# VH-VL binders against N-acetylmuramate alpha-1-phosphate uridylyltransferase (murU): the designs that were tried, part 22

Target 1, 242 residues: N-acetylmuramate alpha-1-phosphate uridylyltransferase (murU), of Caulobacter vibrioides (q9a2m1)
Amino acid sequence: MSQAPKIAMVLAAGLGTRMRPLTNDRPKALVEVAGKALIDHMLDRLVAASVETAVVNVHYFADLVEAHLRAREAKGLAPRIVISDERVQALETGGGIKHALALLGEGPVFVANIDSIWIEHAGAAVDAVAAAWDPERMDVCLMLASTTESLGFHDTGDVFLSADGLVRFKDAGEIAPLVYVGVHICKPEITADGPDGPFSLLPLWKRLAADGRVCGVAPEGLWMHVGDPQAKLAAEARLAEA
Short names: E, the ipSAE of ESMFold2; O, the ipSAE of OpenDDE; V2, 0.75 times the mean of E and O plus 0.25 times the DockQ between their complexes.

## First folded at step 8 (VH-VL; framework fv_ozuriftamab)

Design j3 (from g6 with heavy chain Y103R; at its last look DockQ between E and O 0.91; V2 from the best seeds 0.83)
Fold by OpenDDE, look of step 9:
Order: C-alpha cells, then sequence, then structure tokens
Structure j3 (fold): chain C 242 residues (1-242), chain A 119 residues (1-119), chain B 106 residues (1-106)
C-alpha cells in the first residue's frame, strides 16, 4: 500500500529495426499510431498517473526524440524530462536502468516501454500496478495481459500469476496465459550488480522470481504491442473502434 | 567456451528403448533452457521440445508428446532425450540446442547424435 | 502450427554475388531467427529477432522483415557460406522451421 512512484524510466533507445521502413527517418518513439507518437501514448499514461519526472533514454535519432520531448514538456503535456544519453551505445532494458541510476534517484520507479498501447476497461492500468506495489514483499511488479486478449504479442506468453500475485516464468516449450506488456514498477538498484554495457532485465527477473520477489497484476483491458508496421495497423484499427 | 557435447551414434531395432544425452559446459547449465531438434535424413529441422534444467519443467511438440521424454540432471549439466519404444521413423540426427529462455532462438548446438532404427 | 516457406528452395551463386532468401509465414510471427547448417555440421545461429547478427557473424549477413515476411541477405557471398539456411519462428508452439534454402557456389 505504498505510494505510486513519481518518477518513470521511459525506454526509447531501441533501434526499432522491426518497424522499418517507418523508422528509416525517425526513431520508433516518434512513429505515429492513430495520429499520436508512440512515446506520447505512454507519456499520457504517465501524466495521468501523476508521474512528475520521466527519465528517457535516447540512442537512435536521439536529437529528434529529445527535441520532441522538450517541446511537449514546454507545453505542459509531459512530466519533467530528464535525458539519459545512450548515444554511444544502446544498453537494453537492464543496462539502460543501470546507466540512469543517478537520474532515477532513490525509491521505486515506473519502467515503461514505448511500444505498448492499451485500451482500459476498468480503470487506469498504471494505477493498478501502483496499487499492487509493495516494496516489503517484492522488488518488481509487472503489468501483465492475457495472451488471448491482446494484440501483437507472442502466443506462448511469458508468465503465470498466482492468486497471491506471485509471478512464475514459463519453462521451455510451456505455454503461459500472461504476457509482460512493457510496464512495471521496480527498485532500480536491482540493476546495480549487472554487467557493464547492455543487458536484459529478464535474467534478473528470473532470479528474483525464484526468490518470490517478482509480482504482477493483470488489469482488464486490451493491450497492443506495436513492434512492426502490421502491428501498428492492427492497433490503429482497434483504437478507431474504441 | 560454451560447448554442448552429445552422446555417440546409436543403432537400434524397433521396439527398443533409448536415451541419448547432451552435456553442457562453459556456462551455468541451469541458467539456460535446452531444446531438442530432430533432422531426418535429407530433411529439415524439427523442434521436438525443451526443458528448464533448473525446474525440470518441460514442453513438447505435440507430434512427439507421449513418445519421447526430455529430462535433465543439473548436477552433471546433462540433458536427456529418451524413447520407450523406438520406431523406424525415429531414424534421424538429433541435436540439443541451448536457449536462454527469452525469444527461443538457439545460440549453441550440440554436434548431433545419429539414431538409426532398423529391423 | 505456423508454417514457414522459404524461397528459393535452392540457389547457386558466384563468389561476390548478392544472395536473398525469403521466409513467409502462414500467420503473424513476433520473432524470426535464421540459421546456417554447413555441410556435415550442426546448425549455427546467424540472425536473431529478424535483424540482429549473432556473435561472430560477418556483417555481409543481414536480416529484415516483420509480420509474415522476412528476408535474409548476403551482400557478398563467400565459399564458406555454402550450406542450408533455415528460418525459425518464435510466436506460437510448436516452434517451426522453414524447409531450408540450399546455397551453393558456382
Amino acid sequence: as target 1 above (242 residues)
Amino acid sequence: EVQLVQSGAEVKKPGESLRISCKGSGYTFTDYYMHWVRQAPGQGLEWMGGINPNSGGTGYNQKFKGRVTISADKSISTAYLQWSSLKASDTAMYYCARDWGSREYFDYWGQGTLVTVSS
Amino acid sequence: AIQLTQSPSSLSASVGDRVTITCSATSYVSYMHWYLQKPGQSPQLLIYDASNRATGVPDRFSGSGSGTDFTLKISRVEAEDVGVYYCQQYHSYPLTFGQGTKVEIK
């Protein structure tokens, strides 16, 4: 029953190669879905959740991303923007957070991938994650969605969720009913012992999960992963119906 | 250096049982999933199933489910593929392949075990 | 099961030629990977997640695509590139491979 984090790490440093040709002249973060940049969809959710600061890592077309963010910030349509500069090297999810530790400060943070768009059915999904967050009980709280009720995700799923909110990652060849949809709360210091350079959060999550320190919530809604042009079109079609 | 070393070639008759092995070295065995891929003579690659060596959890291609068992002994960093009753159609090269459990691509492969089943 | 169809099934190229292999899926695929199986050897990873070169893979190899259509390209084929290339999907089980593309050098 802790307070929601006031700071978010927005992961926007990806190359977006699967989004080609749309990312030939722009970063994935600035690809428009239903007339709004991907990163703006996420920023709107974070603003609605009263996030005060957004730490955004940048790499591919970093200057364009930064300019866009500054413009939005100036209009009062974004949290306070802090740039985590990864122009030298993309550091992936874990590496990005580790690199930004000094910017993120102390305390739990939201972590958000920009390629996740969703339609809410029963309140704010970000608030549901915040409500589930318990720093005494967990180090990570994942936002999850049903594989059968989401678009653009792999059908194999990622995890199981117990009644008491514990996450178990699926075994090899196992089908899981839930998929991670790119938003979570964590203690960012969990990345501190990671290697220098790029690394994924997944191995870290698996270790933490084995210790019962990863929890999750699956709020009602339609989650759409926008990882390629086809997924983009599908997402736009669903948004138009809403 | 990561290595997957498989057991030697097998010549069997239909109805016989068989277990082949794949030993991993050069990495933490329990941190990566292990899969088995079959290649019939002159044919392509076919995924059979996989295992999490740490938990022992397995998943199978439905085509092979019930006919083969995938297991692992993490104490000796070894994965197994076994048949209770071989068929002639089981004649193939069998590969173990490592997956780190994210997007299930296979970054390291064993040298293969040739299994020949004939009367 | 998701079926993957590669094109062509076989090709013969001269050293230095550009080679293009396509992989078409029967339905949407989240992740596509590529392997090379050289003659008498085990498969080896070339490309993961459609466009990422595996460790040690020369930059003459490149991957692209999304959805149902994926492509592997060799900008300048070399003699050592001879073998059978396979695409492999990770979206749904069972994991499936393309039928393979045999690449020979003239």
Scores: ipSAE 0.829, ipTM 0.918, lowest interface PAE 0.6, mean pLDDT 96
Fold by ESMFold2, look of step 9:
Formats: structure tokens, C-alpha cells, sequence
Structure j3 (fold): chain C 242 residues (1-242), chain A 119 residues (1-119), chain B 106 residues (1-106)
């Protein structure tokens, strides 16, 4: 009964310092993997899930991100692009969503990083997140992957997932089987009472999880975190084998 | 201002028990993980384990698992490191260190507690 | 456990010198951090996540690297920079530190 979100927040404002020297003259969102910019990999996945509008935040090399996205639109490619301008100050994940609330409209949205690439084994992973979304039961639904079937993520994991799909974040020094892979659905208003300026979603997620309001799904596939130049090369090598 | 204040130096004999403490102030204690790091005399740093003070959940370096207990009392913003039976090899400086729970770096450290275990 | 080897193990520098310290890991590390322990003090965070300076750390300190090879640089060393520098990984448990690099200022 629940409809998949038609709007996505795409987080492209990061400095990308671990990607240097590749990010000395461009933002991380425009670093290419297998001949395609990271942001285009993610936008294509969101379009396949019927997203109509992407709200993209910008900060580092903001003019280059905007020019790239205008060129994409000029080719007739979905989705429609709305810019959330953070040139004055990078706002992090929570601050970025709060700053963009008026642009995101009413209702749930996808939120996507730009630095995950994946190979699907059993179906569209973004659709699996949407299928699990139920606003009566949850405020956040995370896309997750197994640490043993993921590259470029830390080995210690992030979360446990119950049979009912409830998320528990790992404790200090604990090993968890699943990592968050940079795509989720949320009610963006969870950020409304956060501080003005930069803040992370992670503390909000932990509080919501304690109340049973964070769920997740772990679709089958291979996820690759493209966090540094070596991870980019590893992702390209794996895509060439697919 | 964030501060981590540890209990004072201890001189103990092998076989004795000991609990040392680390009190956090200037921040929400339950929003951050607390870790213990040891430094034997003239040696480098060695991670022992940590605790989520909100849940009480712990994780240990296997080298120390079963030899120490990490705990916290969130009502008084205090973490603890405890031995039931000290050994001479436990002689070291012990630091508590705060971790906000992502990428696991230690942004604030206690002043250290020197534990000396000798016959 | 991921082992971290720092080079050099010690060095002596004059005020104003450039200092370079390396940290090599036995396998891939997603996050590397750097600390300074001044004589008689607790460690203090200098660099997190390879290249980000902690709050209040002067811009003469910089970090770089990824994968298995990381560097810390001091562009113009000052007398207050004396101490032992440690790298620390987060990729897998146990968390591990390098053996340390002792920096003496002459």
C-alpha cells in the first residue's frame, strides 16, 4: 500500500579528502568508476526505482557538480534536478537534509550517498528498500549488505537485523554482520529539531532505533564502497569481471 | 569543555583485585563509546576494549578477554576497568578514551592511571 | 590482527625542519588516525581518517595515504612537537596502533 518515494536527497557535498589526488580538481561525485561518474551510477539506480526528482546538495566544487547535472538534463535523462546550496558551509548528513526540507516536500524520501557501487544478484536493491517501507512502523529504512559480500567497507560491520527487520546498532568493539551501504528511506522531518548547521544522522538513527523505528533490508549482491583511489581500482576490477 | 578524569595511581600485589574509573563531563556521556588503552612502561599503546555506556554492551581485545571487565554507570557518567586477580605484567599506564561511534578514533583521553603490581 | 609499522622509529630535527613519518599496514585499512603523545602526557588526536586535522591542530600537520600506506607530515617543526607519534587503524578488531615514532627537537 505504501508508495515508493518519488524524491531523493543525493548527498554530494563532501570534500572527498581520502580520494586525493583524484579530488584535487573535482568533487568526489564526479570521480569516475568504469567510465561513469559516481553520482551518475547512483542517479541511474534511483531512476530505475522511479525517482522523479533528485535534490542534490553541493559544496566542494559546487559549480562543477551543477554543470555536470545540467549536462545530464540536457541529454534528456531523468531525474529532474534541484540544487540544495551549501557553498557557505558543509552541513553533513543531518544538516544537509534539514537545510533541504522545503525542497524535499511532504512525505518520505530516498537519501543516497554517491560513493556506493553494486552488482545485483537477485533483483533491484533500491526497490527492496521501498517494498519494506511502512511509515506506521518506521521512520528510517536502511539498505544493508553483508560484510562478507562487500568490498571497501570496514570488516566490523554496523548493524544487526532482526527477523522482523528491526535494526540494532553495534556496541563498542562488537562485530556486526551488516553494513549500511549509503541508501535509505526516511521521513525527512526527523531532522527538523536538529541544530542549525552541520550534524550527522547517526545519533538520530541510534535514538530512533532504541524506539524500534529503524528498519532495514539486505538484498543479495556485491556492494563496493568507493572511498579512496585503491577502492576505485578494486571496484573497476570487479565490474570488469561481472 | 569535555573532560575525562581518571582515578589515582594504584600500587597492588599479584592476586589482588582492582577497579579504576574514568568520569566524563562536558558532554552527553551515553552518546559516546568509552575505550581503555594500556601503555606498559616504555612501550606503545594497546587497545583493550570498549563499552557503549547507553546499552552496557562491551567488546574486548581477545588478549584481555576474561582478564578484565569493562563496565559503566551512566547515572554518574563513569566507566570502569576491573581486574579480579592482578598479575605483575598488568603494571602499566591505563587511559580511558572517548569515541563518538564512527570510524573509531579517540578524540579525548583521560590523564591516565598508573597501576603498579609488584611483590 | 592488522599490524602497523612506522618509519622511522625515531628522529631528531631542528626547529623549522620538515618531518615525514610513514605507517604501513599488513593489509587494507579503511580508516587511519594519528596521535601525538608529548612527554609525560596522554595521547592527543592529530589527524583522523587519514587527512582530517582534529580541532585546534595547526595546519603544519597534514596526513595522506590510503589502503596500506599512510604518511604524517610536519611542514615546519616547532619545539612543542616533541613526543611519540602513533598511527591507529580502524578496519578490523582488535584496534591496533603502530609502534610509535619518537621525535626529538634539537
Amino acid sequence: as target 1 above (242 residues)
Amino acid sequence: EVQLVQSGAEVKKPGESLRISCKGSGYTFTDYYMHWVRQAPGQGLEWMGGINPNSGGTGYNQKFKGRVTISADKSISTAYLQWSSLKASDTAMYYCARDWGSREYFDYWGQGTLVTVSS
Amino acid sequence: AIQLTQSPSSLSASVGDRVTITCSATSYVSYMHWYLQKPGQSPQLLIYDASNRATGVPDRFSGSGSGTDFTLKISRVEAEDVGVYYCQQYHSYPLTFGQGTKVEIK
Scores: ipSAE 0.782, ipTM 0.894, lowest interface PAE 1.0, mean pLDDT 93
ESMFold2, look of step 8: ipSAE 0.741; ipTM 0.890
ESMFold2 (binder alone), look of step 8: mean pLDDT 93; pTM 0.949
OpenDDE, look of step 8: ipSAE 0.796; ipTM 0.907
ESMFold2 (binder alone), look of step 9: mean pLDDT 93; pTM 0.949

Design j4 (from g6 with light chain S30T; at its last look DockQ between E and O 0.83; V2 from the best seeds 0.74)
Fold by OpenDDE, look of step 8:
Structure j4 (fold): chain C 242 residues (1-242), chain A 119 residues (1-119), chain B 106 residues (1-106)
Amino acid sequence: as target 1 above (242 residues)
Amino acid sequence: EVQLVQSGAEVKKPGESLRISCKGSGYTFTDYYMHWVRQAPGQGLEWMGGINPNSGGTGYNQKFKGRVTISADKSISTAYLQWSSLKASDTAMYYCARDWGSYEYFDYWGQGTLVTVSS
Amino acid sequence: AIQLTQSPSSLSASVGDRVTITCSATSYVTYMHWYLQKPGQSPQLLIYDASNRATGVPDRFSGSGSGTDFTLKISRVEAEDVGVYYCQQYHSYPLTFGQGTKVEIK
């Protein structure tokens, strides 16, 4: 019943070290998969979900990322781009959102990594997340995929999903059937009380999940994690077959 | 400063029970999973299992499942590894290690507890 | 279980030498980490996620690789780098380590 967020935080500040040598002279965000930059794959998905503004954090090869995004805007392509400058220090996922709070404004936002590509089978996956979003019930809504049906992710999984949409993170050494695939909706202010500097969202999610405030959806589709050159090739092969 | 302090060395006989401990400090104990890794004399590292100190949920290497029990008391920020019946082959150095979580690497280690089991 | 094989099992180097250690997995590995265990000490995190130096780790250490083949390099080995190096995978349970590479200084 809640309206889908119109703003997204796109996390593009990572070093992409596992993507070497492809990231020796460019950021991971600008590595091409099937002829399109990773960041453009994600931005196109967000635009399709009616996102109007993308806040993009930059660090590694920040100038190249920014130039690429400005060129995109110059072509008349949505969304509107706002740069969150992390040139001084990479702040990780939680720190990045906290740093960008003023840019993100009030209300829920999409948060998207750039290393996830997927093929949809039964509608738009991002819309499924938006449809599940309920700010009265949850503070975070994760997009999830089956570990057995996804490519390039760890086989141990991340979470369990109840019938009513509640997320439980796996215990140590436990195998979970679902993996987080790099897209979620959240109330960005959940990061406000985080430490200064870099920090991960994961501890925060675990605390919220214990309080029943993390939900998720597992839409149908094939998710591919592009974390290294081999995964990149695999993703391109699957996209070529689609 | 993050520290993991383990209990002292143990000398036991086969068939005896044992529980060793690992106390965490300098961080929120319940925010990180704790794992146990053993190292037999002159050998490499072997993952035994881990625990979520907040929920008490545990996972084990199948090799050790049923022979050891991992537990935790979050009120005193302490994790435990215990045997109901030791064997000579349990002779080893035992390390507790904190799990960072996202990529499941161990960023902090205890100083180790030497367990010697002999007749 | 995913098996990790390191090469070499041991090496002796002079101070200032370049050292290369490899870790080969029996199957695809999403995350690979490296540890150093100095003589008489606990293991310590050296590299996480293939190529990220842990806090306090000198820049003479570097990691690379993906898939099944990973590499740890020391550009200029120092006396304090003596110990046994281990790779460790996080892709599937059980978590596993390589057999270790002993590094000595001549």
Scores: ipSAE 0.715, ipTM 0.892, lowest interface PAE 0.7, mean pLDDT 95
Fold by ESMFold2, look of step 8:
Structure j4 (fold): chain C 242 residues (1-242), chain A 119 residues (1-119), chain B 106 residues (1-106)
Amino acid sequence: as target 1 above (242 residues)
Amino acid sequence: EVQLVQSGAEVKKPGESLRISCKGSGYTFTDYYMHWVRQAPGQGLEWMGGINPNSGGTGYNQKFKGRVTISADKSISTAYLQWSSLKASDTAMYYCARDWGSYEYFDYWGQGTLVTVSS
Amino acid sequence: AIQLTQSPSSLSASVGDRVTITCSATSYVTYMHWYLQKPGQSPQLLIYDASNRATGVPDRFSGSGSGTDFTLKISRVEAEDVGVYYCQQYHSYPLTFGQGTKVEIK
């Protein structure tokens, strides 16, 4: 699509502490699910959506992440890789995007975690997010999934979605039907006014949602958050069934 | 500095109404959720429910639904826990606890309000 | 509701001992948190999301685990560590706490 982002920010700088002991000697991005590194699962999905460049932040075992990505490029695999270096300090999601603003260029970008894996039931999920993107109507577009079609996520959900695609974050103690599954499109400049250093996107998303600037789509599929070793095994079991 | 200051201890009889309060300061009150947690004498902790002070939206532990009302007045940065008709079994320490709206952990707690209900 | 069972229910330790407390859930838990309630005080957050120390918590406290089995460790117990330790899950509502582990230090 002419409006689909060609650049993705790939969030690979986390310590992966819940994945221990699997992350004692490697970054979470290089933990394998069904014989394939988490970051490669996500990069393949982004390439299928015509992403040309991935800006990948690095921190924990940064040299290993970089070496892996260089080896991927040596095999001739897309996308082009640009490293956003966070070795000195982990910056969290918002801080990481702000730090990478010059690398992300002008215009909207995909933002992707490395720890979401999914099975598609009806078309390419990343393309569905791009199809919904409209910068006049939104600053953020979230990829969402039903809690009943998700593994490894909490079962209370995160958000409600209106008929016209607007996101509302759940209230305290409320059960919501949809969970954010680790891929979104945003205007990266929404992070520009954030502090130097680490900060989370979530408070910014809630403020933007209150202004009607956060939208989402819920493509059909089975969604897996690979947040810990038990979740990795569950994801592998479901992939073997597919 | 973040502070949650609760109203003072209460001694009540069964059937009476009661509203206890929790005033938050040192942060933007409407940016965080507020929860109520009870601790019966000699027992552990029990989550009762919470409120988003910005929207007024609430959620309750089913055990306490219909027994208590959680509310907030954002103009004075105060959350409330209210009973319309107390029972002796409501005797407990009641804590308010702050939650930044994700992961549901409680980073700051009030000092507690002891409610004693006896004939 | 997800039930959390802590082990042991109580223990007595000497200053400098290593203390290990476990929390076992009846089903998968996405997020596990730990609190300390010192005598006569309100609970205070120690560990969130299994392994992250809250602000101001000394590094002698550590947490680990995932799924149904979680552990809190105190590498070298100090006298101020007395109290009741609680785990708390967030995966489903109602939010639930473990029954508590009373730690006495001599």
Scores: ipSAE 0.709, ipTM 0.879, lowest interface PAE 1.5, mean pLDDT 93
ESMFold2 (binder alone), look of step 8: mean pLDDT 93; pTM 0.950

Design j5 (from g6 with heavy chain G101D; at its last look DockQ between E and O 0.86; V2 from the best seeds 0.73)
Fold by OpenDDE, look of step 8:
Structure j5 (fold): chain C 242 residues (1-242), chain A 119 residues (1-119), chain B 106 residues (1-106)
Amino acid sequence: as target 1 above (242 residues)
Amino acid sequence: EVQLVQSGAEVKKPGESLRISCKGSGYTFTDYYMHWVRQAPGQGLEWMGGINPNSGGTGYNQKFKGRVTISADKSISTAYLQWSSLKASDTAMYYCARDWDSYEYFDYWGQGTLVTVSS
Amino acid sequence: AIQLTQSPSSLSASVGDRVTITCSATSYVSYMHWYLQKPGQSPQLLIYDASNRATGVPDRFSGSGSGTDFTLKISRVEAEDVGVYYCQQYHSYPLTFGQGTKVEIK
């Protein structure tokens, strides 16, 4: 049994343009859902999974994000915050991790988007990912949800999951039953050979998956993608019912 | 520089078979899905289907499923669109387009292949 | 299939004018993209994910919207902006385009 990562990369450098007008004067990470900032929703989940340090990349309204996180620390709230400064250039998911390699240290890490909110039905979803993690068998472990049962995601899905936990990405025009919901464990060094500048993790995942090095888990729950103002309202409505 | 170069214009008769090609260069061909989009004369754009050049996996617009075949030869970075039996209604400009997988938009397009089918 | 309806179908503007094109979907759309097809050319990516300008696209172009309603704006139209504009959705298969908006310069 591999130990769960104690460090997380929290991706908060996006422009959040689809959240306009809510992001006209603030970053997406600081948009509130049900009275709590998106980034705090995720940080609370990570802390519940015993994450001790969060490396957070910042770009759009970077100063506001940083100030918010420092205020959080000042209140005595975990986790410890380390800023990965991308003010010069947004580096996307892969580029962001590569840029933060020295901050992330050695060993596997959580990687978390800030635009996923969920209701758990049978235990902590993040713990399920940690429990599935096996560094000898995999380089990436994705948290997945049913395409048909999740809210705010595309209906085409992303991946198939075998009985033994192997992930296959869908082919062009293919419909998949599972969607990636913005949380995974990885060996961050997989990004080391990526190009200079911004790049996405997806091509890298596809290559690794072809080698049988990407696995996933689909814990029970309701996942909601907060990608636009309408999705935000829908998420708040569902949270209010819980 | 990323380029998609398509084969030349085709003039065919109904019932004939045809295969047109799209060669990618300036990038790793197997890292991006390739799609085909047609445009009938004076009409808009219509998605036909796509392929994963690495695995050969394909998906089709149901409207075209069974009438066309999308394939690829990754050894020469080339995607194909083929008909076993052309119809007059297949007359159109055909574009290959590279898929940016994160949001599935087409960031690069071929120059188009005009296919004319008439008796 | 998700149908996309653009408005207007065509317009004529003077250089320097503000142009607005809308795209309405029959149901919720996760991602919307915009293309420009100039006369005699292949389509080219203009806006991706509702509001992001593609590489090389001038800042006079902007996109906005979410859900079922999306908008493309040209703050100051230029002669080189002539062509047909298309919205395209990625939410469900098949991928679909709007019928197009033809933009001409007076």
Scores: ipSAE 0.770, ipTM 0.895, lowest interface PAE 0.6, mean pLDDT 95
Fold by ESMFold2, look of step 8:
Structure j5 (fold): chain C 242 residues (1-242), chain A 119 residues (1-119), chain B 106 residues (1-106)
Amino acid sequence: as target 1 above (242 residues)
Amino acid sequence: EVQLVQSGAEVKKPGESLRISCKGSGYTFTDYYMHWVRQAPGQGLEWMGGINPNSGGTGYNQKFKGRVTISADKSISTAYLQWSSLKASDTAMYYCARDWDSYEYFDYWGQGTLVTVSS
Amino acid sequence: AIQLTQSPSSLSASVGDRVTITCSATSYVSYMHWYLQKPGQSPQLLIYDASNRATGVPDRFSGSGSGTDFTLKISRVEAEDVGVYYCQQYHSYPLTFGQGTKVEIK
């Protein structure tokens, strides 16, 4: 039986420019939705999926992120926090994982953005990703949502999903039914051959998908990308209805 | 240094065929989508469609679907825009433009190919 | 299709003036980008995702906005800033551009 990852890489190093002015004096990870910081929303979901350690990258307002996370630990709240320091240079998603490889250890990890909030309709979404993980079949497993059951995402989608769970990325100008919502499991060593500086995971994912190594799952729910101030207000309104 | 170099200006008659090209250099051609943008004389910019040069998969603005064909030859890092039968209304400047990010912005543009169609 | 309306359609400015251009969308837009087309040249990217300056773009250019209303500002116009400015959305296909704002230096 494949076991759920106990380590997560949490991507908190972004500048959050779309969230301005809310991010003029704080990192996006500390912007609140319904009274709770974005990073705490995600950490709570990961803890519910039995994550024991979060490796959190930091860059913009890094001291504030660290102070927040240490305060969380001081209250006795899981998970344990390890900082991956990117103060010198933001490394993007792929570069951030590569930089943190020694901290992530051996084996698969969760990777999570901090800007997705969701309401679950049929069980825990993070657990569904872990249940689909099979390292013999895949190097990456994406958490996906229908474009018609999501807010704050673009209408054109990202991917198609076969009956067997294989991901195909859409071509230029094509409309796809599913969007990546910011949580996945990967073998972090897939980043090892990337450049030493900043790089995105997306080109790597497209190459792996062409080899049949990217899978996904689309659990039921309502998915909200909190990418700008209007999206924050919309997410809060929806949470108040729940 | 990223460059997109387009084929030279064309003067054609209605009903003739034409293929124009856009050669990318200074980057991995198959990592980026390529788009075509039209600018009729004295007018603004209009998206025509794009291609994933790795797969050959295309998407079109419905206005141009069936009127043009977008293709690529990844072995020579070149994208193409082709008409089987030109109309006078096809007189315009045509740009290729590169898009890397899933946020679809055009970070590099070709110099443009002026196509003039008149009898 | 999402339609983008820029205001003003044209303007004349003196060197050193502050210029503001707006772009209004008919519905919510996830990503808005800005381009400058100088006379006789191809378009060039200025701003991506509403507020991020592209590489090599001077800091006198700034962008802001979200949802349906977006703004491009030039804090102190220089002679080289002459041309037509376009906004461009990505939220749904077809990708669309605004009608353009022609900036002349007098």
Scores: ipSAE 0.609, ipTM 0.833, lowest interface PAE 1.9, mean pLDDT 92
ESMFold2 (binder alone), look of step 8: mean pLDDT 92; pTM 0.947

